# VH-VL binders against GMP synthase [glutamine-hydrolyzing] subunit A (guaAA), part 13

Target 1, 190 residues: GMP synthase [glutamine-hydrolyzing] subunit A (guaAA), of Methanobrevibacter smithii (a5uk20)
Amino acid sequence: MTILVINNKGQYNHRIQRSLQYLKIPTELVPNTLSIEEIEAKNPIGLILGGGPSIEGAGNSEEYIKHFDIPILGICLGHQLIAKAYGGQIDTSNTESYAKVEINIVNDENLFSGLAPKMEVWSSHKDEVKSIPDDFEILANSNLCDVESFKHTEKDVYGIQFHPEVHHTPKGSTIFENFYEICKKRCNND
Short names: E, the ipSAE of ESMFold2; O, the ipSAE of OpenDDE; V2, 0.75 times the mean of E and O plus 0.25 times the DockQ between their complexes.

## First folded at step 4 (VH-VL)

Design c6 (framework fv_narsoplimab)
Fold by ESMFold2-Fast, scan of step 4:
Structure c6 (fold): chain C 190 residues (1-190), chain A 122 residues (1-122), chain B 106 residues (1-106)
Amino acid sequence: as target 1 above (190 residues)
Amino acid sequence: QVTLKESGPVLVKPTETLTLTCTVSGFSLSTSGVGVSWIRQPPGKALEWLAHIYWDDDKYYRTSLKSRLTISKDTSKNQVVLTMTNMDPVDTATYYCAHSYYGSGYWAFDIWGQGTLVTVSS
Amino acid sequence: QPVLTQPPSLSVSPGQTASITCSGEKLGDKYAYWYQQKPGQSPVLVMYQDSKRPSGIPERFSGSNSGNTATLTISGTQAMDEADYYCQAWDYSTAVFGGGTKLTVL
């Protein structure tokens, strides 16, 4: 029961894999060029879509989002890819973020369990989600970004604009632990 | 194949600063997923981890020694440098640099240098 | 930093099974790694991710990690296995080593 990390070519994708291994969560970092059939052959219980330099370089990530019914967590670019796949709007941020940011957690169920009411995170992005898709709700916001995190109202599809995989996000490991619990619960009920 | 070689051996006096260089061959330090640690071993004693640097320059230190340690890398020379301030005779040890990579052993210290003897003498 | 405790020494007869333990709080929730060190030599990786053998390490080496204890097991112990053995784990991005176990093959 493995969580696959989709490598979208960002500098922190190997740290996502490292963070999961530290937590002893079975994982494999895979290229974003794998076919749907190749991903299915690995029998994952969840997918994490890593960060990257551009939507154009995201390979098959959007197809993975649309095809798979297992839990999905998008990080940074992955968060934006989820928004795009479901019809949201992405545009240039009013302020580029390359700093520690305090986020307000408005819904602490599942992904943010144990983290409310506020969390320090590392943000490194130039674009952001300006309009969330239909059937999505905001989980966290900040003074710099209205959509720091969101989830589908019915599916286990989550996005976070920040990076839980770097030490500048001190409680980032809790997000990975919470996502793993979501994946195990879904796997046992399917 | 990947090989690592520490500079030295070195003799330092108490209160002086130690500088050690690890030269990596056969693998680029800018490769995603690679890292290098410094690990020491006093004569007849256990291995003690000191510091680690990742390909993206993220750095980590042994908590008890953090104020004395600096780790850095020079990707053009493919070298990792450890600096340790205020040396004491108790810091006498063989110092190793060790390679870790996600693609080999999943962050295990899979390749070690030969080690270099650092003697702190009053 | 978490502390990893190993017995300082262990003696076995040739052909006997040697079990070297490494204890730490919630160690089973982390991956354990094992290194063999012979006198005057650098450590050599003999076990990674609890139970995986690197290429070139004999099949008589196996590992496990559960609860608070990781174990390196050497079946049919040979004279060439005489060495110091160190366990290691990662606590996030910091590493910790055990105190080492001197394995003597009588």
Scores: ipSAE 0.255, ipTM 0.747, lowest interface PAE 4.5, mean pLDDT 90

Design c7 (from n2 with heavy chain S32Y H99R, light chain S92L; framework fv_narsoplimab)
Fold by ESMFold2-Fast, scan of step 4:
Structure c7 (fold): chain C 190 residues (1-190), chain A 124 residues (1-124), chain B 106 residues (1-106)
Amino acid sequence: as target 1 above (190 residues)
Amino acid sequence: QVTLKESGPVLVKPTETLTLTCTVSGFSLSTYGVGVSWIRQPPGKALEWLAHIYWDDDKSYRTSLKSRLTISKDTSKNQVVLTMTNMDPVDTATYYCARSYYEDSSGYWAFDIWGQGTLVTVSS
Amino acid sequence: QPVLTQPPSLSVSPGQTASITCSGEKLGDKYAYWYQQKPGQSPVLVMYQDSKRPSGIPERFSGSNSGNTATLTISGTQAMDEADYYCQAWDLSTAVFGGGTKLTVL
């Protein structure tokens, strides 16, 4: 019943773990160098891919995205890693963002349940998803970024470019609660 | 120019409480991704990390000293304060404050800028 | 909680390569940082995120980190490189330093 947080070496990966603990969601923060077999041995019900400084430093994250069929949520770098794994394009943003931004929620099912129509989030990124992969749809956008959030049309694979784990995203805990509900529903149906 | 300056030097008696202030210049303590640590070094010994405070007031402490340490910041004064209770001669050391900061949005947490250090002597 | 172990001393002749190691359980799963400290001075960052050099640090400094061991390598070691070197890593929100290595250039 555990959600594993994959540490992609960003400053706030430990805060993802702490956010889940505050919500009483069983969790463990693990290195991005664990093998597929080591991840499987922990029997997770979901994976959260944390933020990090570069795609090159993401360890085995892309292998996890391609191998596992449990729900996956990518945060910041994790969002970009999901796009890359499924054939999307990542490139330098028109505006480097280290700011509070208001996102427009286009689809409020599942991950954004209870958060529509708009949400204040903390964004810190120089790269962004320029072209979403085939079989993905946009869940949220902003005036700074066209793809603030997306999901696979058939799989429980979600990305968010912003950071729900920081204090500057006031309703960020709802994202984690919603993701946990997605994980529990999938687990109970298997 | 970014600088950090520790208060002191100070002489502390055993059982007393140490209070050190780190004054920062050239950046705001509320800047996303910035943080300040306190790190000490006893004479002739290794660096020992003590405590860290993040831009959003999140805090962490060395486990073995957690009950004795408090870190806080005053963003309007651009100061980080460390208090350490029940001082002992073994706590004699040079105390540094050091900045950690992210680069390219995700952070690298390096202690990139250090204060000059301040000598704290605990004498019985 | 990781303990970082460094050799307490290392001696090299001028022009030789110095390799300073830092060992810790699954250290390669974390970022390693390196600091140079000369007598009476504050530490100076010389390597961050395993292998990246800050501005002003000579190209002869390089780093690596895999498995249980991070290494700071100084090629063509010069007298000015004589110092104590400390490795450092983060374990979640807590930081840990190695015991330091005294590099002597003779």
Scores: ipSAE 0.023, ipTM 0.585, lowest interface PAE 5.5, mean pLDDT 88

Design c8 (from n2 with heavy chain S60Y E103D D104F, light chain S92F; framework fv_narsoplimab)
Fold by ESMFold2-Fast, scan of step 4:
Structure c8 (fold): chain C 190 residues (1-190), chain A 124 residues (1-124), chain B 106 residues (1-106)
Amino acid sequence: as target 1 above (190 residues)
Amino acid sequence: QVTLKESGPVLVKPTETLTLTCTVSGFSLSTSGVGVSWIRQPPGKALEWLAHIYWDDDKYYRTSLKSRLTISKDTSKNQVVLTMTNMDPVDTATYYCAHSYYDFSSGYWAFDIWGQGTLVTVSS
Amino acid sequence: QPVLTQPPSLSVSPGQTASITCSGEKLGDKYAYWYQQKPGQSPVLVMYQDSKRPSGIPERFSGSNSGNTATLTISGTQAMDEADYYCQAWDFSTAVFGGGTKLTVL
């Protein structure tokens, strides 16, 4: 029961894998150039799309989002890739986020279980989701970003604009624990 | 062969700053997956982890001591440096540096290779 | 920071099994590591990621970790196994050591 971390070439992708390892969650960091067949051969129970410098450099990430029906968590660029794949709008942030931010958790089911009502997070992003896709709901917001986190209303597809894998996000490990529980429940139900 | 050696031994006066260097050989501090920790042991007491630095300069500190600790590396000299401010007699201990390797396919490999340790005595 | 609790001492006769425990809240959700330390020497890794032995560590050393307790088991204990044993785990961004167990073989 492995969660694959898709390496989108951002500076924090290896820290996602390390965070999962600390929690004894079976994981592997894989290139974003793997084919769908290569991903399927690894039998993942979930995918985490890591951060990266650009949407153009995201390799096959958008194909993974559209093809797989297992739970998906997008982090930073991954969050934006999910929005793009489902028809949302991404644009430059009004105030570039490279700092600690307090987010307001508006829905604490599943991914944010145990974290409401507020959470301190680390953000390092230039762009943000300005308009969420149809069939998505906002899970968290802040004074600086309207869409700090979202999820598909029917699928286990989650996005977070911030970085739970850095120590500057003190309760970030809980996000990974909660995502693993989502993956296990989906696997057991199927 | 991987080898780590701590500087010292050192006598530090109360309120002074401690600086220890760990010189590593057999590997580069910039090698992906490599990390070095500082761990101390007061006489007759348990091991206490202090700080860790990874090849990518990711740094972690013991929460209760974080305001007093700084860990850094000099890749050209292949050294890891620990600085600890405002030393007290209770900080008297043997200080170790230890290697760890984060293997991206099999995970964390703990503190697999330790230096010999260096005695730090805090006394006036 | 989580606390790892070990019994301060344990005595066994040569050839008997020694079981050294390490207790912490939800420790089974984390990897446990074990170190052997003999007087005047640096610690030596004897068990990593709950149950894996480093090269050179005898087969009589085994480990487990579930619930709140990790255990280092030494079967057919020998005089050379007499030492202090420390458990260790990672709590996300920090490492924590247990208080140590002095194993006496007599």
Scores: ipSAE 0.105, ipTM 0.698, lowest interface PAE 4.9, mean pLDDT 89

Design u4 (framework fv_tiragolumab)
Fold by ESMFold2-Fast, scan of step 4:
Structure u4 (fold): chain C 190 residues (1-190), chain A 125 residues (1-125), chain B 113 residues (1-113)
Amino acid sequence: as target 1 above (190 residues)
Amino acid sequence: EVQLQQSGPGLVKPSQTLSLTCAISGDSVSSNSAAWNWIRQSPSRGLEWLGKTYYRSKWYNDYAVSVKGRITINPDTSKNQFSLQLNSVTPEDTAVFYCTREGDYEYYGDSFDYWGQGTLVTVSS
Amino acid sequence: DIVMTQSPDSLAVSLGERATINCKSSQSVLYSSDNKNYLAWYQQKPGQPPNLLIYWASTRESGVPDRFSGSGSGTDFTLTISSLQAEDVAVYYCQQYYSTPYTFGPGTKVEIK
């Protein structure tokens, strides 16, 4: 019943693991170089793809997105990797985001349960998703970024452009708890 | 900047409940980057961690098994404080009690960065 | 539970001389995923609460004089005071925060010779 955090080498990946530990969620931080077989051997109920400096440094993350059918949450770079894997467009933001941002929650089912209508989040990114894939819907937006969060219409695949794992996102732990509930529900239904 | 101020009785009889409070200024008891701990110190046991409470979307508690379920640590968001209750005390519970903040991982490595002044509690008839 | 031990129990050092305090944990406190040792050092003077000196085994807390330094990894740690001053007379405690219950060493009393 473990959620694996994929270390994409961003400054906050260790905080994702710490956040899950404080919430009593079984977790392990793993290198993004593990093979699909090595990930499978750990029998995870969900994957979180952490942030990182670039898509080129993301290791096997896109292979994980395409191979696994368990719930996936992408954070920052992970969000962008999910968009890319499904055919979306990523490009440089008109405004770099290194600040607190207020997001508007458009759909509060599952991942954003208990967080509507607005949430203060910390953003640290230069690139953003400019065009979402056809099978995705937007869950949150802001005046700085049109796609703050999205989900696949049929799969438990979620992305968030911001960082729920830092104290500058005061309600970030709720996102991790909600994702854990998604993982447990999927595990029990399979 | 952050200050912790302790209060509570200095003398408790055996079998009764020991109750202490720790008032916080300069931070919020519901801060998502901190945890609020109780530690006691005695000549026989040295420094002993008792437990903590912290807010991460909901309230959580961790307790040392050494106090065998006799302990409750509760936050009070309206007064910006947290408390300790230790049930069924014995003379062996005589100690100086400290409240302390477990600070943010990024800045303080989750170490105990601020401490209250300490409260001597004597358990005696 | 992780058991912490310190040596020596007490240490008498002349002013300006080096003091070294050792701390051992019964299990490794090195967390492989962030490569950090979850080990802190505290100073306690009579009538005062403990005061944080060092965290992550070697990172000095803001405002702590540079004569204090921490070293070590895994199970063996050292606190060094390079040139003892009169104000450094205190009991020094190591503490692991790798896993709960958090545990402290028994302390080392540092006195002037």
Scores: ipSAE 0.219, ipTM 0.717, lowest interface PAE 5.1, mean pLDDT 89

Design u8 (framework fv_tiragolumab)
Fold by ESMFold2-Fast, scan of step 4:
Structure u8 (fold): chain C 190 residues (1-190), chain A 125 residues (1-125), chain B 113 residues (1-113)
Amino acid sequence: as target 1 above (190 residues)
Amino acid sequence: EVQLQQSGPGLVKPSQTLSLTCAISGDSVSSYSAAWNWIRQSPSRGLEWLGKTYYRSKWYNDYAVSVKGRITINPDTSKNQFSLQLNSVTPEDTAVFYCTREGDWEYYGDSFDYWGQGTLVTVSS
Amino acid sequence: DIVMTQSPDSLAVSLGERATINCKSSQSVLYSSDNKNYLAWYQQKPGQPPNLLIYWASTRESGVPDRFSGSGSGTDFTLTISSLQAEDVAVYYCQQYYSTPYTFGPGTKVEIK
């Protein structure tokens, strides 16, 4: 039982895989060009959609979001891909984000368990989610971005605009541990 | 500056437990950006990685297969140190033991950027 | 496990001349995503612990003289000392940190001719 990391061609996708390995979470980094059938053959308990340079380069990621009902966590570009897949709006940020940012955790259930009320994170993005999809709720915000994290109200589909896989996000590993717990609970209840 | 200071006995009898400690200054043993390793060096095996401990919301350990089952690497946050215990030693465990810091990717590429002075441990009757 | 090999076992070089040490890994230590080789070089003098010289195959550690340089990618790596000084007499080790268990080469002893 593995969590698959979808390589969306960003520089930090390998760091997501390495972070999971450090946490003893079974994982495999896979190209975003794999078919639905190839992903299914690996029998994952969860998917993490990594960062990348553009939506156009995201391969089959949007198809994965729409097809699979196992837990999904989108990081940076992955967060934006989830918003797009569910009908949200993505647009250019009011300010360029390439900085340490303090986020306010509005809902600390599941993904942010143990991290409230505030968390220092590393952010590196030009675009952001301007309008969340219907049936999504905001989990975290900051002075620079209204939607630092969100979740589907019924599904285990989460997005985070920042990078938990880099050292400038000191407690980022807790997000991966919490996501793994979500995946294990979902697997046991199915 | 980070400094690692080792202590422990230099002579251990076969079948006993080898115990070494590494005291850390200039960094925290619970630093998210670091991992704390033990490496030994002998003429027969060269440099051999034994394992590590690291803090990521909780403590984790990773051990080399060659010593798995008889090795324990434990942090002590109150004293800012970590230790090595190697059980059931044989003369083949005779080596110079080093503690090392594994630094973060963004600064040192996950390499061993600081080393303790080394402790020669002889396993002999 | 990734196996590291080095050549030569020992190397004698005159002062001021170039020393070249080779390192090979049994499989690639390059991650395409960050385009970095997870390969380090260490210098060890008698009675001392190894000292980090180079990480990411070619990035020099702070304080290390510029006569030391690393090159290579994937499975084949080189450490070059462009103008050997007396203080450079040591054993040099390559090490992969691509995956655990971390593994070291057997070392190359550099001596003055």
Scores: ipSAE 0.406, ipTM 0.787, lowest interface PAE 3.6, mean pLDDT 89

## First folded at step 5 (VH-VL; framework fv_narsoplimab)

Design d1 (from n2 with heavy chain D104R, light chain S92F; at its last look DockQ between E and O 0.06; V2 from the best seeds 0.00; counts 0 for: pae E 9.9 > 2, placed apart)
Fold by ESMFold2, look of step 5:
Structure d1 (fold): chain C 190 residues (1-190), chain A 124 residues (1-124), chain B 106 residues (1-106)
Amino acid sequence: as target 1 above (190 residues)
Amino acid sequence: QVTLKESGPVLVKPTETLTLTCTVSGFSLSTSGVGVSWIRQPPGKALEWLAHIYWDDDKSYRTSLKSRLTISKDTSKNQVVLTMTNMDPVDTATYYCAHSYYERSSGYWAFDIWGQGTLVTVSS
Amino acid sequence: QPVLTQPPSLSVSPGQTASITCSGEKLGDKYAYWYQQKPGQSPVLVMYQDSKRPSGIPERFSGSNSGNTATLTISGTQAMDEADYYCQAWDFSTAVFGGGTKLTVL
């Protein structure tokens, strides 16, 4: 019943774990160098791919995305890794945001349940997803980034470009609660 | 160019509250990725991390001392403040503040620049 | 609180290689950091993220981290390398320092 947080060495990976712990969600922060077998041995119900300095430093994260059929949430770098793994376009933004931004929630069925129509988030990114792969749909956008969040149309694979784990994203904990509900429903349905 | 300077009392009586100020220069406390820690060292002993404050005002504390510590910052004054309650002679130490900065390409939480430290003696 | 264990002292001759170990449960799953501290001075970062040298640190300093052990290695040790050396890692949101190793060059 554990959600594993894949530490891609970003400044907020420990805050992801802390947010889950505050919500009493069983969790473990693990290095991005664990093998598929080592991850399997922990029997996770979901994976969260944390933020990090670069796609090149993401260790085995792309392998995890391609291998595991449990729910996956990518945050910032993890969002970009999912897009890349499925053939999406990544590019450096014309602007670099270091402040709060309002996102427009287009689809609130699962990850954004209870959060529509708009949400204030903390966005800090230089690289962004410019287009999404064919089997994905946009869940949220903003004036600064057309793809603030997406999901796979058939799989429980989600990406968000913003940081729900920081204080400047006031309703960020709801994202984690919603993801845990997705994981629990998937686990119960076997 | 980045510098930190600790200031506060040199001598504190047992049970008093210690307040230390770290004045920073060459960077902004509100810059995304910036953090400041307090770290102490009793004379002749090992370094002991106490607390950290992030650019977005999130905080963390050494678990064993959490009830005695408060860290805060005033970005407009370039200051980070540590308050430690109920001081005891065992808290006699040199207190350092240290800069950390997360760059996406280079990592985070390395204490790359330290102040010169300030000795606080707790004695009757 | 996790514990990082270092040998309290190490003596080497000039030109010899010094290897300072830092042991902790699954430390190789974390980044290790190393600080040099000379008497009466503030610590100076000499190695970060296991094996990266900050600007101004000589190439004779190197680092590794795997399993339960991080190692700071100083090749061609010089008298100026005599100092206390501390390893450090993060346990979630808190930092932990080792007990320090006094390196003597004689």
Scores: ipSAE 0.006, ipTM 0.583, lowest interface PAE 9.9, mean pLDDT 86
Fold by OpenDDE, look of step 5:
Structure d1 (fold): chain C 190 residues (1-190), chain A 124 residues (1-124), chain B 106 residues (1-106)
Amino acid sequence: as target 1 above (190 residues)
Amino acid sequence: QVTLKESGPVLVKPTETLTLTCTVSGFSLSTSGVGVSWIRQPPGKALEWLAHIYWDDDKSYRTSLKSRLTISKDTSKNQVVLTMTNMDPVDTATYYCAHSYYERSSGYWAFDIWGQGTLVTVSS
Amino acid sequence: QPVLTQPPSLSVSPGQTASITCSGEKLGDKYAYWYQQKPGQSPVLVMYQDSKRPSGIPERFSGSNSGNTATLTISGTQAMDEADYYCQAWDFSTAVFGGGTKLTVL
C-alpha cells in the first residue's frame, strides 16, 4: 500500500516524500526514468508527480499518467503534465508566482475535504494550466490563476498548481491525507 | 560517534539577541536525512521545540516564535546557529541542540542524540 | 500548534507496569517518539516510530499508538526508570512535545 512519489527533479520533490512519512503514509521516492514495468512491480496504490524545472525533464511522467489507472496527484509540473496528457493547455503565467497565495476552493469534496472555503498555499511556478482538458473540473482558483486545482470527472486524477509539501502551505498535510484516503478507497474497491 | 555541543552566552539582557552555536561531530550536516533541532527547557518545565534545519537547508520554526527565530548552518564548520531576538526573562531556559536522522533503523527524524545543553539566563 | 497531552505524574511500585499516555488529535496517524529525562541530564530517546526501541533500551520498554493516543509502557518497572518522560510527534515539519510525565517509582 505504497504511494510512489515521482521525482521530476523539482526542489521540493523530496519534501513530498518527507511529508508523507510524517503522516505515516507508506511512500517511496523514485526517479521519473523508471519504466512502466518497474513502476508496476512496486504495486503502488497511488502516484504523486512532483514538480520540476521543465516538461522536457519529466522523463516518463506523462506516460505514467496515461498508463496507470490508480489515483494520481500532480503537483506544479505534475499538475501541468496531467493537463498536457489529457489535452489541456499550458502556457507561461502572466504573473510571477513565487509567493503565498490564497486560493478559493470551489469543490471541497475528496482532495479538499475539510479545507473550504479558502486556503493559503505556496505557489512557485512559471507555467500554468490555461485551460482544463475535457472531462475535468476545477476544484480551486485564485486571483492569480484560474486553475489552481482540477480533477478528472470520472477518475481519481488530481492536479494542484501549488505546493502542499512546503511549510508555507500550512494545511498542506491535509491534502496528502485526503489523497491517501482516496488511494485506500480505490484499493479497497478493486 | 555523533556528538553535539552547544555554545554561546549564558547571560543575555532583555531585548537583546541570543546567538547559540551547535558544533557537531561524527556526521555531516549535508548528509541526506540529517537534521538538527534546537529545543529549550525552562527550569522545571517541559521541553519546547524551537526550530529545525534539514540537510537540504529547509527550515521550520515554532509558529509562536517564528518572528524571533532564525536557524542556519555552516556545513564546512559543522555548525548550526540559532538566533533569537528580543529576549525576555521568560526565555530563560536550557537550550539543547539535537540530531535527527531519517533511516529505517534509527527512526523518522527522531532526536536520537542530544547535546548537553546550555543554560541561558535572561536578566537585566 | 498541535498539543500533546500527558498526565503530569504517575506513580508505580517496583515490578509493576507503568503506562504513560500521550493524547493528541489524530496522533495515531503520526509516529510518536518518547524521551526519558533524568534530573540534570539531557533527554534520551527511548522509543521511536511508536514502538521501536533504540539500541540499549531495555525490552521492558514498549510503545503503541492508535487513535488519538500513544502509550509508553514500562513493564517490571525499576527504580532506575524514575524520570520525566516526554512524548513527541511531528506535525508536518513542526515538532511538538508533550507536557511531560513524572514517573515516580515508590
Scores: ipSAE 0.696, ipTM 0.882, lowest interface PAE 0.8, mean pLDDT 94
ESMFold2 (binder alone), look of step 5: mean pLDDT 91; pTM 0.941

